# Designs tried in a protein design chat: VH-VL binders against q8wwc4. Part 31

Target 1, 195 residues: q8wwc4
Amino acid sequence: STEEKPQQHQKTKMIVLGFSNPINWVRTRIKAFLIWAYFDKEFSITEFSEGAKQAFAHVSKLLSQCKFDLLEELVAKEVLHALKEKVTSLPDNHKNALAANIDEIVFTSTGDISIYYDEKGRKFVNILMCFWYLTSANIPSETLRGASVFQVKLGNQNVETKQLLSASYEFQREFTQGVKPDWTIARIEHSKLLE
Below, E stands for the ipSAE of ESMFold2; O stands for the ipSAE of OpenDDE; V2 stands for 0.75 times the mean of E and O plus 0.25 times the DockQ between their complexes.

## First folded at step 13 (VH-VL; framework fv_burosumab)

Design t4 (at its last look DockQ between E and O 0.70; V2 from the best seeds 0.00; counts 0 for: pae E 9.1 > 2)
Fold by OpenDDE, look of step 13:
Structure t4 (fold): chain C 195 residues (1-195), chain A 118 residues (1-118), chain B 106 residues (1-106)
Amino acid sequence: as target 1 above (195 residues)
Amino acid sequence: QVQLVQSGAEVKKPGASVKVSCKASGYTFTSYYMHWVRQAPGQGLEWMGLINPNSGDTSYAQKFQGRVTMTRDTSTSTVYMELSSLRSEDTAVYYCARDYLEGYFDYWGQGTMVTVSS
Amino acid sequence: AIQLTQSPSSLSASVGDRVTITCRASQGISDFLAWYQQKPGKAPKLLIYDASSLESGVPSRFSGSGSGTDFTLTISSLQPEDFATYYCQQYDSYPTFGPGTKVDIK
């Protein structure tokens, strides 16, 4: 009985030196505190971040496939309309680069959290999430000025060259009494791909 | 030095109300949230709620919603916790605790024993 | 609600011993975890915040580690004044506490 040695998944800790301003980090924690304190006691910024990561992976794949109809319930209508135009005009390699595989997301950070009331007294929370992910899409280096190229060896596989890309998704939820507690994506940005 | 001084022990009958006070000193009273945490004899710690001493805004644990009222007096730097419709299960030491702006507690009152007995 | 468990529920140790207490969360809470010491008849005292940050005035023999769901409080060399009950507390959501670990003298 050859005991298959559990393949130690060497988690290559890609230290993405994201210049997260320490001040922003503290602000984010404070705002997260305010959310569970006054809006939803069951709110967890950690759980939210994990959910956001999954949502990002899913939405980005759908975007890359130009499946905009499937995004209607997830992305704000105004944003989706703008994205449809922008994404449709992208070259195929750029479209492919939009797709993030969840296992290739190397870093996730919480950006700004905004709490605001509208003129009608509705309560909203916006949370900006930033993602860094590896893509195998062949994008010309000229277009990705400043993107880091990484050689990634996954297990016994051949060394693949991947590029590190970043994306920002803003999630919005209305906390008005009686409103369905759903998060929607209110903004999507893919640096160097969707300008 | 930061100090939180609570009112003395209380003995109440079932159905009655109790109001515990917590006087803060040694820091800017309105700059920190105040929480209430209770501990039944021989049991663990249970979060009850919080108050913003500046605005007076409160957030209560669902378990105590409708029975607990937290208030503050900025002139005396005092926070109050009132619990109504007392039950034997409410017998506990009640603590006020200062929030370090993130949801953990850096300073605590000495505690107030509330006994509910028939 | 995020639930916390602690292990062991109680332990007996001698002065000078290394003591390790674990806290486990029902879900990932990143580093939003604090440790408290409570002596009989006294209020809890903050020891560690953000899973590993030592509170001011707390002896260096106390240390915290862990992230996500599993956390550890370590006392490198137990002192006579360290016999107490220790609680973990998460603040990723509304605050909840572990059941506590009682450290008794052997």
Scores: ipSAE 0.849, ipTM 0.938, lowest interface PAE 0.5, mean pLDDT 91
Fold by ESMFold2, look of step 13:
Structure t4 (fold): chain C 195 residues (1-195), chain A 118 residues (1-118), chain B 106 residues (1-106)
Amino acid sequence: as target 1 above (195 residues)
Amino acid sequence: QVQLVQSGAEVKKPGASVKVSCKASGYTFTSYYMHWVRQAPGQGLEWMGLINPNSGDTSYAQKFQGRVTMTRDTSTSTVYMELSSLRSEDTAVYYCARDYLEGYFDYWGQGTMVTVSS
Amino acid sequence: AIQLTQSPSSLSASVGDRVTITCRASQGISDFLAWYQQKPGKAPKLLIYDASSLESGVPSRFSGSGSGTDFTLTISSLQPEDFATYYCQQYDSYPTFGPGTKVDIK
């Protein structure tokens, strides 16, 4: 449970910090149980988390490429409209930093799960997923002041300097009987890049 | 000490229904889910469904949907499982099992043998 | 549906032996796996939950390990009361059980 400070020496091993909130972890398990108990017998938090990781990599790449038309099938319309404005105004190096390569997502955490009914009686589940990923994008140190910087060996002796960034994607599915089971992304945050 | 005490063995004819009870004691009845799991002679374990004793809400395995009904009586801390349209393959020991919302079972009833024969 | 397999289906062992039983899931289930012991004519008894956590009152000779798809139950020194059938159960989705591993007296 204690955060470790990075140890730095010339060509030292990189320490990847992972953390979790034990109380939220237990609460998340209970809410995941309620999803499979009342909504979807095939629901698996492990399977969902792997799919969410794939979706994050795919969507973040499309965002970095400004391919908003392709995102309309994946992201809620209201969110995409606001997001297009923010992403289009970014410098190219910040846009490049949005993209998360699947192999460089070093930590994935399930955040809060919301289970609710709206005023029309539609049944919804929202799952917040948090991702930490490494990027080689050249972002000025002043823009991200205090960001974690890691040295990583990629083979062939050449050490690359990478920055650790985080993003939060909220996934939503309607479980109302007769509605196709479909997860859409209802919220996207890329910390320090879009705010 | 937690105890789950089930009703006695039953012998039924094909097409009949059976209702098995499970009386809970030694804990707050409404704070834990109750599941039903069955085991045919010489076979493994098969999950049937669950009930939330607080709300009365249920969730059933698809195999039993339409044939199983689970109810509870909070005043007696008792859950019931009723299986209708019995067939010979329903011959099994039926267990109630307690769950603190995680999906695994920390306490089990002693089991109720239900035999379906002519 | 998440299918579980167990290996071996049965084994024979002597008191004092180390016994290892494996359980494999048809897809990743993280650490959402429990182990149960069942003796003839008795209800199952929880031994291990979350793959490796020992249930209260269970002897420390029982241990569990694994994550993802491959899991192991180990009995470090088999005792006379340990001759039973052992089941794994996943709860990453609605519960399913493995087919069981019978541990007999050699």
Scores: ipSAE 0.006, ipTM 0.595, lowest interface PAE 9.1, mean pLDDT 82
ESMFold2 (binder alone), look of step 13: mean pLDDT 95; pTM 0.959

Design t5 (at its last look DockQ between E and O 0.47; V2 from the best seeds 0.00; counts 0 for: pae E 2.01 > 2)
Fold by OpenDDE, look of step 13:
Structure t5 (fold): chain C 195 residues (1-195), chain A 118 residues (1-118), chain B 106 residues (1-106)
Amino acid sequence: as target 1 above (195 residues)
Amino acid sequence: QVQLVQSGAEVKKPGASVKVSCKASGYTFTSYYMHWVRQAPGQGLEWMGLINPSGGDTSYAQKFQGRVTMTRDTSTSTVYMELSSLRSEDTAVYYCARDYLEGWFDYWGQGTMVTVSS
Amino acid sequence: AIQLTQSPSSLSASVGDRVTITCRASQGISDFLAWYQQKPGKAPKLLIYDASSLESGVPSRFSGSGSGTDFTLTISSLQPEDFATYYCQQYDSYPTFGPGTKVDIK
């Protein structure tokens, strides 16, 4: 019984030199501190980031498939309406490029965290997450000005040419007492695909 | 030099309240959060809560909600922790610890032993 | 609550020995981990923050490593003054501490 050694997925640490402004990094940590301190003691920015990554993969796939009905509970109504119009008008190759596979997300960063109160005294936290992912979609280079083309060799598979894309998802949660603690997506941006 | 000097040891009866003080010096008092952490004899460390630099906002561990009150006096650079309805399980050394919005503690008070006994 | 465990709970070592203490988190906490040294009858002293950053004034024989769920504190050459209990502390969420590792010097 040849015990197939689990192929160590060499996580090619693509050092996406994302110019994360060191200042933004510090700000994010501070704001994360404030969230668990004053809003939800069980809040973990690490866990949130992992969840956000999963949500991104799931939502982006649904978007690519134009399954907008399945997004109604996940994405703000206003955002979903706008996206429906934009995504529906995209060419198929662009739609396909919206989909991010969880394994092809090469970098995740936390952007700005906003804490605000509305006029009614409701408390909100918005967390912007940025994702970089590889796509095999054939998008003309002219459309993706500045997108880096990478040759990715996954294991013993043939060298595939993939393009690096970025997307930004803003997650929002209301922390008002008595309100269900659900995160919703309040903004979706796909650079170079959804203008 | 940064110093956190706490009040002396206390002996209390069950049901009583205790108020521990932490006097800060050697730094800008109004720029740092102050936390309280306790340690029962022979046990580990337990976070109790924090108070912000202005003293206007506090966050308490759920375990101590309703029993703990943290206050801050800027004029004397002193932070206070009051724990009410004391129980034998509250017997511990109580520490104040400084934090600059990071979540770890770079300076600690010397600790205040609080003994709750009938 | 994020729970931390430490291994070993206690150890005895000789002066000059390399000592390694591990801390494990119940969930991923990135690098939001600090290490403290506590001597008997004294307050904890910060040694390491952000998993691997050495606090000012702490001897270079102390080092921290790890990310995610598994972390390590290393004393490269144990000194007599290093007799103490060492605690890890996470601050990805509200602060929680490991149970501690007691280091006795032979």
Scores: ipSAE 0.843, ipTM 0.936, lowest interface PAE 0.5, mean pLDDT 91
Fold by ESMFold2, look of step 13:
Structure t5 (fold): chain C 195 residues (1-195), chain A 118 residues (1-118), chain B 106 residues (1-106)
Amino acid sequence: as target 1 above (195 residues)
Amino acid sequence: QVQLVQSGAEVKKPGASVKVSCKASGYTFTSYYMHWVRQAPGQGLEWMGLINPSGGDTSYAQKFQGRVTMTRDTSTSTVYMELSSLRSEDTAVYYCARDYLEGWFDYWGQGTMVTVSS
Amino acid sequence: AIQLTQSPSSLSASVGDRVTITCRASQGISDFLAWYQQKPGKAPKLLIYDASSLESGVPSRFSGSGSGTDFTLTISSLQPEDFATYYCQQYDSYPTFGPGTKVDIK
């Protein structure tokens, strides 16, 4: 028999956006191989990616709270200075949208990996990480034309609207012998919020 | 199609060196990394290091640093692994294994038994 | 270093049985895992790469699954030529191998 159309207000499916990018995926695996082969045998792109996700959640929260002093050892000075000006000028709802809770990061991908030497022979790796996260922040839909809107059902009658946002954080580490193995965030981009 | 043919078995005394060859055919020799992996009798597999045949650059497992040397000859499509200061615990089958910049091995040589005994 | 364990260390099975072998990594390695079959006196042979991708020419009775820290190799219907030792190997960092699982005839 023919089923009745489901009640739209009572049944909402969450759409998970994301798919493998075979070209970037292959290039990422090759670059990860080159890092452990030539720079640090213990380097693991998987371990890095999990740490980067945690760093994103932490840094994005501090940015939303304008706690720039706590970012001084995590973010490059030039980047932090520019971010301070941009974040301070945002409306409060846009500031709140910067924060990503770790449990609401629904997709993480590795973007480009750059391996290079500077003129002094110092060895560097830059890893671009892309994050997609849900937010309940009150952002007008026309402001986020490329973002998807999701409805999250809490209980049987309460529907909460969440928006899917993206951010790109570029991490940099110097692998030169004798240098402390620290990652610094060299670029931060929150699509439609911080560019 | 792809073949990795290794040199024959060797018997060595402690303190000597051994040089094992691995001749590649059926593919573009300089497009793939070559790794060396050994297996002691009745034991598992142990990675020793790699060579990029294009430029000859190498990377060795820390355990073998200072004792292992990997080289290649592009004119004969051959890689070599030399292990010096041999000890009885170096008794193993030594394999060359091909890799396309991933770290997993689609083709292996037949293995070369190296026996170290006094 | 990323350590791999395998279970069981050995098993006895009959032709036609479904066989499952597990590999556990000491940390998350995504899908950077390969499986090899090794028969006595022979080099290892690649079966599975990237946790679940079947190598060309490997029979479809072999399959791999898992991501993160826990991985399985499954032989859906064991054949006489499948009696061998099976090794997992990670390549998220420098290569390390599991200790092997020996599959014997009952």
Scores: ipSAE 0.564, ipTM 0.828, lowest interface PAE 2.1, mean pLDDT 86
ESMFold2 (binder alone), look of step 13: mean pLDDT 94; pTM 0.952
ESMFold2, look of step 14: ipSAE 0.534; ipTM 0.829
ESMFold2 (binder alone), look of step 14: mean pLDDT 94; pTM 0.953
OpenDDE, look of step 14: ipSAE 0.838; ipTM 0.931

Design t6 (at its last look DockQ between E and O 0.80; V2 from the best seeds 0.00; counts 0 for: pae E 12.9 > 2)
Fold by OpenDDE, look of step 13:
Structure t6 (fold): chain C 195 residues (1-195), chain A 118 residues (1-118), chain B 106 residues (1-106)
Amino acid sequence: as target 1 above (195 residues)
Amino acid sequence: QVQLVQSGAEVKKPGASVKVSCKASGYTFTRYYMHWVRQAPGQGLEWMGLINPSGGDTSYAQKFQGRVTMTRDTSTSTVYMELSSLRSEDTAVYYCARDYLEGYFDYWGQGTMVTVSS
Amino acid sequence: AIQLTQSPSSLSASVGDRVTITCRASQGISEFLAWYQQKPGKAPKLLIYDASSLESGVPSRFSGSGSGTDFTLTISSLQPEDFATYYCQQYDSYPTFGPGTKVDIK
């Protein structure tokens, strides 16, 4: 009875080499510090990042479905108008590729944090979040030049070929006294899909 | 060598104010944030607030808002923490702690015992 | 406020023992956690920052691990000078401290 050596499930650690410039990471930490110090003591960059990830998954799905009305409270009006035009003109496979499942988001990175005051003395914080997610959408390789194709086995499912895509969402909040503390999406970018 | 030297122990009556000083040396004073943390006898550590390198901006814990004032004197490399309307519950050792913009504290003062007793 | 808990609240150990202290956060704080040592009548001393980075001058027998909500401070071989109270502190939000773990001599 040849004891079949248990196949060591090589956990292919997808090292998503997110080029997070170490310098940018430090800057982000410093700015996060400034946010809880001077704007909202309850602010947590970790919690924010998790919330942003959820928001990204939700918003990207709505975008893929062209449900723009449902985005009016989440996305800045100016951005939404531009997106409506761009997304509507996309092929169906590209639209499908916009949708990110939360379980297929393989990497999240905090980009630049900006703190600024407007001419009226209003205080704003912008946080750029970058997401890397897998899509099963069939996008021609020519369009996705440089996108890595990965064979991903998720759980007990068959090996599926998925493409790695990236998206950037900028979240904005006004910290003026008396203003509702809501985060809105001020910018949406999907590399290779929404140019 | 980085040193934070605090003022001596204080005994105050309820309703009075106390001002504790923290003199810094051995580093560029104007580049670091200074925090104040207190510790009641036999208790844990409690963050009170911070002051920025220039002394122009402060952030206080909500618990101490309206009672605490932090100031900074660049010429003497000294940070001050004043706590007003003292109560018996304010009896504690008060520490100044340096922050390199990270939110943790790499250097601490030796502490100042403030006793509030009727 | 982010709350931190520590386990155990106190422990007795002998010189040479491996000591492990746990800190748990009420929410995810990534790696924004520091460990301090405090001896009676003295100010806290920074041991570990960013969950696992050893502060300069701290003996290598100290190590930190963990991310998210669960963190551990380990002393690989307890020395006589290590009998103290240890505190974790998060800085993902405004600073909060754990209640402390007292390490006594057995």
Scores: ipSAE 0.748, ipTM 0.887, lowest interface PAE 0.7, mean pLDDT 91
Fold by ESMFold2, look of step 13:
Structure t6 (fold): chain C 195 residues (1-195), chain A 118 residues (1-118), chain B 106 residues (1-106)
Amino acid sequence: as target 1 above (195 residues)
Amino acid sequence: QVQLVQSGAEVKKPGASVKVSCKASGYTFTRYYMHWVRQAPGQGLEWMGLINPSGGDTSYAQKFQGRVTMTRDTSTSTVYMELSSLRSEDTAVYYCARDYLEGYFDYWGQGTMVTVSS
Amino acid sequence: AIQLTQSPSSLSASVGDRVTITCRASQGISEFLAWYQQKPGKAPKLLIYDASSLESGVPSRFSGSGSGTDFTLTISSLQPEDFATYYCQQYDSYPTFGPGTKVDIK
């Protein structure tokens, strides 16, 4: 019978990073419950997290392509203004590393939920989402204190070096009476890429 | 040591109101949400709403909005649920249940049977 | 509103049997699922929270598993005091309960 050497099944090294410790996880659930109880009876942190993952993939792609005009409805004006110069000045390989493919987002977590008023008396809810994703972009090892984090075997003996990056997107919604209930991204951080 | 003691059974006519009490003891009353859940004879459990005893804030299930009122008295560590415009389908055992801000219920009252009959 | 279903609606079992009850949610609820036991004339009693965490004082023969939409309560060796009705409850949004599963003596 034919030997299966060309179809070798290698166990890839997968890292599941738990960036939410048990105490932080409990606190985020309590705050999610408060949003449900007092702000939006249809709110679900599970449903929000899935939507936030889709938004992260979309926004990070547009950001890597410097398509800032397409981000005006999704990202707060002040954030987009500050971000424009930082992204444009990045080397091309760093720009490419900003983009997260939805299928390569390996972990998401809720970092913090804030409920507050601004100085104008407007009511806000902020949800910080943290994403870990794999990239094939050729970035310096200074982003990770190693040469490579992963080698991915594609089953046809293609070997691709992947690096694990993280990003934090803060989503904000205004709950002031009479305001349209839309989520806006109020903060974008890509660790080591957008310092 | 945690106890939730509810008021006694009630018999009401359609169109009347009922007010059920739930007295808490053995814990810090204002640190826990209190929920109300009912169960018709031979049927499953149905969530009615909650109250935060600290400030008195409430949230009600859509089905009961406009007919249910939940209040509390922090001096007696007691929560009240009042259901108005009673119908025969409101015949049920009504439970209070404690929640440490998680959404699940670790302690329940003994239940109060409310019978609505014409 | 998140609807829960349970399977089976009832079952008969003998002392010592392994019993498995399932709960299905109409949408994803992560691990925000609790299980309760209720005996006739008594209030429900919490068994499991967060899909798989055993409440303090609950015997270790009870276990829970699942995430997303499909959840399971297992009693590894049924005892005489376990004949009861079991309910699942989700808390990913405002609470809803499953219809219950009655476990009777064979």
Scores: ipSAE 0.000, ipTM 0.516, lowest interface PAE 12.9, mean pLDDT 81
ESMFold2 (binder alone), look of step 13: mean pLDDT 94; pTM 0.957

## First folded at step 14 (VH-VL; framework fv_burosumab)

Design g1 (at its last look DockQ between E and O 0.73; V2 from the best seeds 0.00; counts 0 for: pae E 2.3 > 2)
Fold by OpenDDE, look of step 14:
Structure g1 (fold): chain C 195 residues (1-195), chain A 118 residues (1-118), chain B 106 residues (1-106)
Amino acid sequence: as target 1 above (195 residues)
Amino acid sequence: QVQLVQSGAEVKKPGASVKVSCKASGYTFTSYYMHWVRQAPGQGLEWMGLINPSGGDTSYAQKFQGRVTMTRDTSTSTVYMELSSLRSEDTAVYYCARDYLEGWFDYWGQGTMVTVSS
Amino acid sequence: AIQLTQSPSSLSASVGDRVTITCRASRGISDFLAWYQQKPGKAPKLLIYDASSLESGVPSRFSGSGSGTDFTLTISSLQPEDFATYYCQQYDSYPTFGPGTKVDIK
């Protein structure tokens, strides 16, 4: 078993001047507090964010490869069904653009956190995560209106032209007593590629 | 000015219960979380749990689950922490601490020494 | 549980000295870290929150820095009233405290 040495992915620090609404930032922190306070004391928004990033990279890659069967345990059934139809109809270059490697993710942001109870008294937490990643996929500029094109030189490699894309994944977990504590993806959006 | 005033020192026997009070003043009592933190003599700080502004919800550290009860009286602006089945290891100064909505503490009570001795 | 360690456990310094205390978390906690000062027989006093935000009324000689796993509290010029024990506290998850650093007079 050749232990593949984890390739030291050079973290390209891209300063995404995102409109961080200070109010949203405070709200997110408060909600994160509420989660560890009342639902799971071991919950960490920091750890969650890191896990979400990994999940995004993994899921997006599987999507790009149309490996929907492998997503059945990770993505809500309803969402997966819709994605199957949408992704299958995409051109190959668009499919390729769905995939994000972990090292291509330049920015991650926590969006809205929702805590709600259903009519049966079940407790749910939804966390929206936003990802910005660089893709080498050749997508027509007309399709990516407003996307920033970056020339990225990685070490001694040739200058590659990459486009900055964004995706939003909503993670859901049921915190009802007795329910398996698994996060599932309840929503997937890829701006300009998959709505 | 925000003030948290706790009840006086307590001496208890093993197996007994102790109830410490924390009276709040100088702010909107029903708007802030209250935490309890204890400190054994010569030791560090240990989080025990929290109670929400309405007093309807609590969260306790696993170590104290089943032994600790936190309550809140809005009419008197007082929070209570009761610890049962006391042991010698429970000898400590107990603090109430106000939460600034994120899990850090901006105001503290003066502390209540609880001594558990046979 | 997120474990916090502090270095050093104790130090001796003179008035006017620059003092640096470090806090390390067992995992990444972003900027969810606070610093407290505690004097003997007194309750802890908040100094810094969100790793680097100075609490109102705290002297500017106190500063906090760091993110992720490594954090630092700095006293630029130690004053007589600064001899105390300092604690870091994380709130990324349920609150936990560092073991404390005692600052004694040399």
Scores: ipSAE 0.774, ipTM 0.894, lowest interface PAE 0.6, mean pLDDT 91
Fold by ESMFold2, look of step 14:
Structure g1 (fold): chain C 195 residues (1-195), chain A 118 residues (1-118), chain B 106 residues (1-106)
Amino acid sequence: as target 1 above (195 residues)
Amino acid sequence: QVQLVQSGAEVKKPGASVKVSCKASGYTFTSYYMHWVRQAPGQGLEWMGLINPSGGDTSYAQKFQGRVTMTRDTSTSTVYMELSSLRSEDTAVYYCARDYLEGWFDYWGQGTMVTVSS
Amino acid sequence: AIQLTQSPSSLSASVGDRVTITCRASRGISDFLAWYQQKPGKAPKLLIYDASSLESGVPSRFSGSGSGTDFTLTISSLQPEDFATYYCQQYDSYPTFGPGTKVDIK
């Protein structure tokens, strides 16, 4: 259940509370514990989540600008190849809606965490991060099923109309001993923009 | 009622080893992780490591890696912590502490004083 | 490693006083913070988990607040049995503890 009243005491900050699934929330905390207990004692889901928010803002802007060469070290190659075709074919207003300014990301949640070993014994962690952000891009409301339109007051200025969008980025890292500790983006979904 | 009962105080010489036991009762032994935390006299608390009593898997703080061994016996609901190559700096009260997969401890043993003196 | 500091290191108070103790983390730890009470010669006792959740059987005069880096433990009306040392502990990564705050009788 989502509260429909915007927070007017803030310039661009609004808090939209979508309830995390309680079963997934418990599983997320347990899996975060298992990562630091068995894979890397310095691992912190809090620190990861802050870094993931920054990565989302950066990558989504580069996608909206079609700067795919700059994404080659951040996004898995096959994912980036599929995204090039989809993003290039979007209308300009849909491309602009991909970009999330860091100050307009109003809600971040940790989704599913996958901890697994492949057949070679390599250790992997995948963390799904979900982001909710405001956009001024002109997107017809009927195109974005279930989307909400909010009025945002900027100080004592005129009211701006913004839409709330969501995106899901899946981050992957190999924790196998001796492997460079890099996160790559293994999946990108922008709700109803990249379907 | 949940109880964690530890073995009695020990006095050791430098270079020796000590093995402390922690017997659990009042709950399903294999459902909770067991941690060991020590406290030097007049000092704060220091985490040493953990054991999963289901399966016996362990994870140790880097400071104690190579000197600490944690084991369990499911038939007696008991965990053990053995610390080798003792130094005077290892003089402390050693606690076992129960955790339900979060990293915070709802029940603690009464503590075992280990004194290392020449 | 996530370092925790506590303030004050000690305090003196009378029965009935309102007592506040602070814990500061070296970086954000969300709400992954617990508070323990330890009396001389005894094991720590859990008071608060997840920054503000009161453990079962702990008197309601104890409360916790905070998120991120700054946390407080409050005893609304100090009782004779509350004279002890109080520790914070984070669990956003492997456990680390604050240095403690000793609460003594005035």
Scores: ipSAE 0.499, ipTM 0.800, lowest interface PAE 2.3, mean pLDDT 86
ESMFold2 (binder alone), look of step 14: mean pLDDT 94; pTM 0.951

